VHH binders against o75319. Designs and how they scored, part 23

Target 1, 181 residues: o75319
Amino acid sequence: GNHIPERWKDYLPVGQRMPGTRFIAFKVPLQKSFEKKLAPEECFSPLDLFNKIREQNEELGLIIDLTYTQRYYKPEDLPETVPYLKIFTVGHQVPDDETIFKFKHAVNGFLKENKDNDKLIGVHCTHGLNRTGYLICRYLIDVEGVRPDDAIELFNRCRGHCLERQNYIEDLQNGPIRKNW
Below, E stands for the ipSAE of ESMFold2; O stands for the ipSAE of OpenDDE; V2 stands for 0.75 times the mean of E and O plus 0.25 times the DockQ between their complexes.

## First folded at step 16 (VHH; framework vhh_4orz_3)

Design i2 (at its last look DockQ between E and O 0.17; V2 from the best seeds 0.00; counts 0 for: pae O 3.5 > 2, placed apart)
Fold by ESMFold2, look of step 16:
Structure i2 (fold): chain B 181 residues (1-181), chain A 120 residues (1-120)
Amino acid sequence: as target 1 above (181 residues)
Amino acid sequence: EVQLVESGGGLVQAGGSLRLFCAASGFTFSDYDMAWLRQAPGKRREWVALIWSGGDTDYADSVKDRFTISRDNAKNTVSLQMNSLKPEDTAIYFCAVYWDSDYSWSFDHWGQGTQVTVSS
């Protein structure tokens, strides 16, 4: 295979803020070493991410990186003022309970620390879809009491792409509510 | 041309230790996630240890706390320290590049592997 993640070029770089939440989803930004393999219009660097967020009149207060890899960019490629959290999340299978707990803990901690501002939690995996959508929806369902279909619809609309993996969708719709402990 | 060359295998008594080495060439080693796989006779190849480009690691449950994966980006090498070896660890061990994937566990391996045999 190629250095660029499969199908990465096919997805919108950054979604829109999910109304009523502090979430915004995006695909993984790629550090400069990847740009030699990309046309200029295909580039989406860490700098491009922050420019696009600013263009939406928003500000990131936390980035949660769900990829099961460290090769796409380094945390030091981000502004030092933006906290970065890595939660190694295996792709292709429903995240385990420990991963779900880590995600919920991080979100709850952010909301407590940032109750006096309107900064967003940026969440990404490789494409900003399946792992990202699952964990955001799992949080909304389990912690905020959102109906599964409403959480999925909101994510899909704001990301600009639909959740694709049926095992994730089925778990969100029909699986157990996950306890926050 | 990408190459991964495994070495350090051999015959060892149960409870003993071995250290495997993997020499990498043909790519920017420090940018890649690496793994050790193994294949026992008559069984499918399985991963045993992962080390990401940033230095974090993960292990299969069967080897956790007994095996340690490490990397040396200056020498383009990956190592696997194997302690408290069991007969069940007998296999050909392969060095691989790991790819995060939405579809399956994804590894690329190019070497012939190195045989580890653990006698009881």
Scores: ipSAE 0.628, ipTM 0.849, lowest interface PAE 1.4, mean pLDDT 91
Fold by OpenDDE, look of step 16:
Structure i2 (fold): chain B 181 residues (1-181), chain A 120 residues (1-120)
Amino acid sequence: as target 1 above (181 residues)
Amino acid sequence: EVQLVESGGGLVQAGGSLRLFCAASGFTFSDYDMAWLRQAPGKRREWVALIWSGGDTDYADSVKDRFTISRDNAKNTVSLQMNSLKPEDTAIYFCAVYWDSDYSWSFDHWGQGTQVTVSS
């Protein structure tokens, strides 16, 4: 059967909207089959995700799933009104240029199509931290011109957890700007 | 369904050797990284060795130069050769598939494990 991701329980389910952006980060919601392995208070389903977002008086307009598996939940578990995008992203490596581009393209497309609303871009990997944080920060740095340290600080503060992978941090701080096209 | 079945554990004296095996099924084995984990009583599960789909290997510092991980893609098996075993190597050893981990010590699937006991 399926195992709960390591350390998954240690992370806040949902972060806060990042001020000045449309981003919100969260850990991966788990489908019902995982609930038998969790205490009730530990459960975090796709339904729970949307409930928590509503509690923040926000609405998701897009979910970007960066996990490298499809076992956690099904797109069918999400409301039909919320687009779902899968970007398979390896968890232990700095995302490659193609992955970065895919992410940027998706975000830009969403922003273009959603100028008339304030719906959020929900981004998650397994823990909603390292891969998620890197790509969000990469976008802010490369596209919005935000200082790397500012982007990282903003993400960390809003997610409620800090980026942990040094290679990600180093690349954000000192790595080259990636092409936006 | 992903299945990982470990074998080869047992009791061995310090300085001895064991070879663990893992039979994998339910996924395209050759496309995924595989690892061995271990968990001693009262301790956190820790990764021991990792073998990438491309064949590269990595080891925890505590087992480096003593343990060797290998894989046979034709048989869907992963092996762990453990030499110069120490009492502190006593643990349940798990075979794990690595496809979505955000940390080197985090894995998505593992088997029931095989007990390794090293006596002093």
Scores: ipSAE 0.023, ipTM 0.402, lowest interface PAE 3.5, mean pLDDT 90
ESMFold2 (binder alone), look of step 16: mean pLDDT 80; pTM 0.809

Design i3 (at its last look DockQ between E and O 0.83; V2 from the best seeds 0.00; counts 0 for: pae E 2.9 > 2)
Fold by ESMFold2, look of step 16:
Structure i3 (fold): chain B 181 residues (1-181), chain A 120 residues (1-120)
Amino acid sequence: as target 1 above (181 residues)
Amino acid sequence: EVQLVESGGGLVQAGGSLRLFCAASGFTFSDYDMAWLRQAPGKRREWVALIWSGGDTDYADSVKDRFTISRDNAKNTVSLQMNSLKPEDTAIYFCAVYWDSDYGWAFDHWGQGTQVTVSS
């Protein structure tokens, strides 16, 4: 049987749109094969994701999947009209410069192509917190010039859970500005 | 019962090649991410190669461009082709299931591993 990620049940499925940005964060949706181990109220499928986004009167224009795995759902489980981008992001450690660049490039490309609509970039890792929060905050700091503590506070409030990994928080607060080249 | 059985280890001269095999049973192999790890005497186990359920791969810096991981979902096997071997590659090699985590890389292995010894 499919292994439910540790503590995945304890996190809100989908956060709120981050004001002043095009970001919304969520935990990884799980394909049907995982539902054998879940109570009905615990389920959060790819379909459930889109229903919850519609309930917020929002629309996804891109999903960036940061998980370091391909086992949670297949891209084919998503509507064909929503672009999907996988950026394999190692957990445990601060994402490397190549990963940060890929994320910035994807976000900048989306904003350019979607300047005439209000669609959101959905970002997730396993829990929608640490890797997700780090890369969103890194973008806001490096590209938008947001103060580190302000970026972190905004993410935490809109996600509904605080960033947990101290090495990520320390790097955001005290680490170097990463190049946008 | 979940079982992973490694094979293909042996003695090889530096600069040589060796191919390791892992036979998997007791679970839906095609749904799982797989890894090769190794442990040299007196050292911690370290991952060397990953292959995701969708077929993409990743490698530790120490083995990149020398090792190639592959999987055969029809035969429930994962393989590790090791080229340009160095004495530093001497270790017991383990096949494992990989679990993505923000709190550390999580691996399982079910066999005793297979010994690879690289001589000068």
Scores: ipSAE 0.326, ipTM 0.673, lowest interface PAE 2.9, mean pLDDT 89
Fold by OpenDDE, look of step 16:
Structure i3 (fold): chain B 181 residues (1-181), chain A 120 residues (1-120)
Amino acid sequence: as target 1 above (181 residues)
Amino acid sequence: EVQLVESGGGLVQAGGSLRLFCAASGFTFSDYDMAWLRQAPGKRREWVALIWSGGDTDYADSVKDRFTISRDNAKNTVSLQMNSLKPEDTAIYFCAVYWDSDYGWAFDHWGQGTQVTVSS
């Protein structure tokens, strides 16, 4: 088996769609090689991800992977019909302007190309919380004009866990607007 | 037991080249991201290069375009080609297993390292 990420088991596998958006956050699904180290009820594979999304009567249209690794699962583990985008994002530190821009560009591109459906943008890092929450909130704040506290509250509520990193929260609340183009 | 054994270090003149090797055992090598770290005398250990299990690579700014990390999954080895070496590259180089962390870089299981000395 492979090394289970620290605290990975502590987080809900999949959040809820964020009302008024196309976003849904989840923790990183783990490929089969990790299953030997997990109880059956703890397992969360790429297949499980799609099953859980389906249970919510939703459909993924894009997966944005923010983890700074390629070991958790392979794009080949995903349905061919769902685009996969990797944005290598280092944990702990506030994403740089380039990373933020890449994320915004990807989201905007998806929305432009998917106006005729209601498919979701699935975003995850390791826990689907801090990096994920920051970039989603950053988008809502910078692009959609949402108040920082409202964005954070919405994300936390839908993810079922609260953003933990103070530097992310502080940057969202008091940091400058980042480049949108 | 996880083991990492570094080799290939030595003395080289500025502008020269070295190739470091790391032999890994005790884990499913192909499933893990691997990294090279280095520690100069009196300095903190620093990240140098990373190669993900998928084959992509990343480098510290200080070594970008000069160093190349590669891996051979069939042989369970990681290599670091170092070109255009500078005196400031002098350090003990370590091979490490990397995993993504919500709290930043996570490295483990490095060996004794291999000494690289670059003379001016």
Scores: ipSAE 0.544, ipTM 0.812, lowest interface PAE 0.8, mean pLDDT 93
ESMFold2 (binder alone), look of step 16: mean pLDDT 82; pTM 0.821

Design i4 (at its last look DockQ between E and O 0.75; V2 from the best seeds 0.00; counts 0 for: pae E 3.0 > 2)
Fold by OpenDDE, look of step 16:
Structure i4 (fold): chain B 181 residues (1-181), chain A 120 residues (1-120)
Amino acid sequence: as target 1 above (181 residues)
Amino acid sequence: EVQLVESGGGLVQAGGSLRLFCAASGFTFDDYDMAWLRQAPGKRREWVALIWSGGDTDYADSVKDRFTISRDNAKNTVSLQMNSLKPEDTAIYFCAVYWDSDYGWSFDHWGQGTQVTVSS
């Protein structure tokens, strides 16, 4: 079986929709090969993800995978109706301008194409916290004009866990606005 | 037991080429991301190249366009083709299993490594 990511079990599988946005954050779902290393109640598969989203009376319209790996699950494990976007994002560094731009572009594209529905943008890294939180907050700050502290607070509250990486927090609070084009 | 055995190192002149090999056993190789690391004398170990289970690759800036990582799942091997070698590429090269982490690079299960020496 595959190695369970460190501290993966410590985080809530799925957060809540961020009010006023189309974002929802979650930790990485793990394919079946990981299940033998997990208690039944710890399992969180791609199927489980969609079930949990449904339990919240929501629907995913896009999944943005920020993990720097391809082994946790396969895009084929997802419904064909939900587009999957991979943005390889290193976990211990503030995302570079290119990564930020890719994320913003993907979000904006989705919003443009999905004006007629209320489907969510599901964003995850390994834990669905630091990389995920940074890029979501970066978008809210740069594109939506949200105050950094408000964006961070909103994300933390909805994810059920607080951003942990000081370099991310510092960059969000005091870093420059990144170009949106 | 997870085992990784590196081979293919040696002495080469600047501008030359080497191909490193890593034989993996003791785990479901196809499901894992594999990496090459290197450690020069007096320096920290650094990652050089990464190949994901899906086959995509990434490289450190210092070796980009010169090194190529590949894998053969049928043989449970990962390779590193090194071209245009420079003296600064001199190091012990390790094959490792990679895990994604929010907290940094995570590598494990490397072997004894293989020495690469590039002379000027």
Scores: ipSAE 0.693, ipTM 0.872, lowest interface PAE 0.7, mean pLDDT 94
Fold by ESMFold2, look of step 16:
Structure i4 (fold): chain B 181 residues (1-181), chain A 120 residues (1-120)
Amino acid sequence: as target 1 above (181 residues)
Amino acid sequence: EVQLVESGGGLVQAGGSLRLFCAASGFTFDDYDMAWLRQAPGKRREWVALIWSGGDTDYADSVKDRFTISRDNAKNTVSLQMNSLKPEDTAIYFCAVYWDSDYGWSFDHWGQGTQVTVSS
């Protein structure tokens, strides 16, 4: 049986901090029970996530989980010092306006609460790519005024993989600017 | 082998209620997201309710506030309480394992389903 998310092994675990932002993207960490199905070099647990962030001389101050599932790890498996926010985001379609609002609200709240430190917002979906890239770029475009192509290039470079879903890319490049709440 | 067995269907008058059950076996039930889907004759199969492994739920707009999905991890069951039933709810109801995906939803391991018929 295939309990590991489809194509999850194909993606780098953690990207790099996006310069000029507080974002870092990664694929979903998998709790220890998944490790029986993985070679040692393929493992990426919640503990591995924090170790890799520390190796970059960074610290997470918030994890935003965009998966439309609760099966990959429990929030209780994360350090109590790192807030966790679940935003159930349906895949295969451009996130709706309410999902985009929730994401913007969470990021804006984090920036206010963390103005005196340099902690990062960790964002993931299953692969840390399409839903993650879309919402990060949507924030940069709508709230920070970044040009769509510049936001996409920055995300792709720092994630280490390019956004794949054409409908997301088209919405970012050619769609309307969304109102901020 | 993974097996899901639906039960509890039947004939009911509009405005009535039914409770459906899904018995699961052959996998570690606690770790899985579960769904109820339905299919009316000549229509596409559609999801109606979802319950994640952590207990959160979601519903299709057409059944919101009338249907309640729940799970009992000790008994490996998923239930669907259906209230205020309408003739439009007539369908075969299936439970399934749900998998999150950027490329499309995946629902696996349907049983034979259980018929719900709502008469006017």
Scores: ipSAE 0.371, ipTM 0.713, lowest interface PAE 3.0, mean pLDDT 89
ESMFold2 (binder alone), look of step 16: mean pLDDT 80; pTM 0.802

Design i5 (at its last look DockQ between E and O 0.26; V2 from the best seeds 0.00; counts 0 for: pae E 7.4 > 2)
Fold by OpenDDE, look of step 16:
Structure i5 (fold): chain B 181 residues (1-181), chain A 120 residues (1-120)
Amino acid sequence: as target 1 above (181 residues)
Amino acid sequence: EVQLVESGGGLVQAGGSLRLFCAASGFTFSDYDMAWLRQAPGKRREWVALIWSGGDTDYADSVKDRFTISRDNAKNTVSLQMNSLKPEDTAIYFCAVYWDADYGWSFDHWGQGTQVTVSS
């Protein structure tokens, strides 16, 4: 079977919708090939993701995958009705301006096209925490004008885990605003 | 046991072409991302090309548009087509598996490598 990502089991599968936003963060779902290495209660498949979202009385309208791999699951594992966007994002380092722009553009495009519904933007990296949290917070700060500490606190609370990487936190708190267009 | 065996290296003149091969075993090949690395004398090992399990590819700027990475999941092989070779491409080339992390270019396993020498 496929090798389970390090520390993957340590994180809650799915966070909660961030109030006032369309964002929800989760850890990467794993395709069937990983199941042999997991206890039943540890399994978190693409199907499980959608079930958990449904349990929260929410619906995903877009999935943004920030992992720098394609081995965790296939876009074909997702419902055809939910768009999938891959933004290859290297871990542990602050995303570059191009990556930030791609993320913002995707979010803004979604919001423009989905004004008539309340579907969520699902964002994940491997753990759904650091890369995910940074880009969501970056968007809230740069586009929505949210205070950095407020954005971080909101994300942490809703994800159920706190951003861990100091370089991400520092950049969010003290870094420059990135272009929005 | 993970095994990666590189082949196809050799001596070639500048402007020439080579095709490298890597035979992989000991893991479910189709599930993993594969890469080519290279190390020139006195230099650090550097990333050259990556092919994800989904088939997408990426290249170092220094080899972009000259090198092409491909994979054959049925044969558990990865290939690197190298065109328009330059003397600065001289190095030992390694096949690597992107095993555990998705955090950049930290690869967990690679073979013994194959020597590529490009003469002026």
Scores: ipSAE 0.614, ipTM 0.822, lowest interface PAE 0.9, mean pLDDT 93
Fold by ESMFold2, look of step 16:
Structure i5 (fold): chain B 181 residues (1-181), chain A 120 residues (1-120)
Amino acid sequence: as target 1 above (181 residues)
Amino acid sequence: EVQLVESGGGLVQAGGSLRLFCAASGFTFSDYDMAWLRQAPGKRREWVALIWSGGDTDYADSVKDRFTISRDNAKNTVSLQMNSLKPEDTAIYFCAVYWDADYGWSFDHWGQGTQVTVSS
């Protein structure tokens, strides 16, 4: 039962901080039970996540987990000092307005509570690309007024991989601004 | 050892109903998203219904409003109520675990399945 997600090995574990924002994106860390199917250099555990963030001279202040499952790791595997929020996000369609609202609320709450530090919001789905990229870009577009193509380009550069699902890209570029949700 | 055991299949007339059952063991059932798949003779396997660990459900268009998936976390079971059955529903039905993937759905199944045959 602890099968490695399809194409998970193909993605860089952790991206770079997005300049001018508090975001950093990464793929889902996998608890120890998954390591039977991985070479040592392929492993990316919750502990490995925090080590890689420290290597970038950054610190996580919140993790937002967008996966629609609880299989990959448990919040108890994370340091007690880092808040964790699960936002169940369906992976086969553009996130609904309730999901988008929850994400915006979480980010705005973090920024208010952390105005006196420089800690980052870590965001992941399974691969740290499509759902993660969509919600980060949706926030930048709707809340910070960033142009859609600029938000997408910034995310792609900092994640190190491009958004791949066309329905997400099209919604970001041409869909409604969610200012009155 | 992980096991998924399907039951409840059989022969039924068109328009009839069947209820399929899946008994799961060897993993923490309440943490997992579950699905029913089917494979008709000579055709590719297709998903039929999905139930998330949080309780939400999703259905293939061909069975929407006729089939209902449910789960009992206390008994480690998934069931599929199949109403208004049609000859095209004839297939071997498999219980599966869903894995969250950005590009689509990945499924693991271990049982031999249960045969559903719908006669005209």
Scores: ipSAE 0.013, ipTM 0.320, lowest interface PAE 7.4, mean pLDDT 86
ESMFold2 (binder alone), look of step 16: mean pLDDT 81; pTM 0.820

## First folded at step 17 (VHH; framework vhh_4orz_3)

Design j1 (at its last look DockQ between E and O 0.61; V2 from the best seeds 0.00; counts 0 for: pae E 4.2 > 2)
Fold by OpenDDE, look of step 17:
Structure j1 (fold): chain B 181 residues (1-181), chain A 120 residues (1-120)
Amino acid sequence: as target 1 above (181 residues)
Amino acid sequence: EVQLVESGGGLVQAGGSLRLFCAASGFTFSDYDMAWLRQAPGKRREWVALIWSGGDTYYADSVKDRFTISRDNAKNTVSLQMNSLKPEDTAIYFCAVYWDSDYGWSFDHWGQGTQVTVSS
């Protein structure tokens, strides 16, 4: 049957909004079929995601799913009012330029179309940490001109967990700027 | 219970070909991503090929353009066509279920494996 991703339970379900941005990171919500393998307090469903966001007095305007699978939940599990975007992102390597571009394009498009509100861009991978953190930081660095260490620190603080993968950190700190559009 | 049974291994000369098979049972096969792993003597187990439930494939650089992974959801099988085999491809090959992970490739439930030996 379905297995809980390794160490998934060790991460906070939802981070905090990143100040000065529209980003919020969270770990992957799991569809109902996973609940039988979780304690009630460990459960984190798509519904739970939205409840937790509301508890923060926020609202999701877009969900970007970076997982390299479609197993964890279905877009149909989300409210129809919140668009869902899948960007398949390998979890063990620095995202390629195309992936980075797709992410930036999606974010910019959202911001352009949502100037009249304060809805958030929810980004997640499996744990909502490494892939998620990299792409968010890459955006802040490349598009917003944020200093790499500041971007990383901001993400880590808001997510409640620190980026773990050295290749991601190294690329963010010392890698080249990627194409924005 | 999840079961994966590998077969098709053997001895082959360099430049030769083999086709490995994996029979899966105990889970809804079509819903899962599958992979082939291998472990050479004295080396760590490594992934070589991945196929998503949707049919897309991914290969390690070391086997790219030589190996082809495929699946048959009707038969609950995953296959690995290995062409242009090299001595460095010698290993026990395992079929595994793949899970997406922030820590890299994550695999579970591999079987006993099938020995592939490539002679020079």
Scores: ipSAE 0.279, ipTM 0.681, lowest interface PAE 1.4, mean pLDDT 92
Fold by ESMFold2, look of step 17:
Structure j1 (fold): chain B 181 residues (1-181), chain A 120 residues (1-120)
Amino acid sequence: as target 1 above (181 residues)
Amino acid sequence: EVQLVESGGGLVQAGGSLRLFCAASGFTFSDYDMAWLRQAPGKRREWVALIWSGGDTYYADSVKDRFTISRDNAKNTVSLQMNSLKPEDTAIYFCAVYWDSDYGWSFDHWGQGTQVTVSS
């Protein structure tokens, strides 16, 4: 049935707010049906996510889910006050331009609608690391003009884990300029 | 026990059509993301179509616009409509459960598959 995603236990549930940005990254929360295979301290539900964010004195204003599935939790498991957006992102290759554009558009829309508050954009894939880190860094590089190595270092430090996939790292460091529209 | 049983294969001329069927049992079908895979002689098994538990679909570039995956959660079936078939589509076709990850997709299949042969 409800198998724990491979290597999911290896990663910290939630990172820290990335300074100078509105981003926070985390691994996919798992609905209650997954918990029979987890020790209590290993559990990370949608409710646990919001508790951990509040413990950091932060508030989520948007969740961007990058997974290619709806198995792990349902949007109905989230408070109605927090918008949820799914952007299907293939996990073993550098995201295509359409996916990058959707992400940029979503972030820009959020920043415009939330200019008068300090709410965060929560971004996750299955592990909250490779797909998540790539798209956050791509945004910082292309839209905010951050140097690739600085974006990667900031993400790694705040997530608490380093980006692992070399093709993502190489594309961020040496890849072509991407359009922002 | 978990079962996935493929059917609907056969011999068809290039340009023709076939519809494959997969009957699932032994698990809560509506909770799973499903896929069709294929394996041609001497080739690695490859995915051709995916369908989420919620109904969204995704296709390999080689079959896009020719193949259509669908599911019937009431009957626990997944289907693959294959149009404009080419000799390169000749393969054993399997239905599978798939799992999303940062490292690509993993597929589990239990059936013997169904043979599709496209003559030129």
Scores: ipSAE 0.183, ipTM 0.552, lowest interface PAE 4.2, mean pLDDT 89
ESMFold2 (binder alone), look of step 17: mean pLDDT 82; pTM 0.821

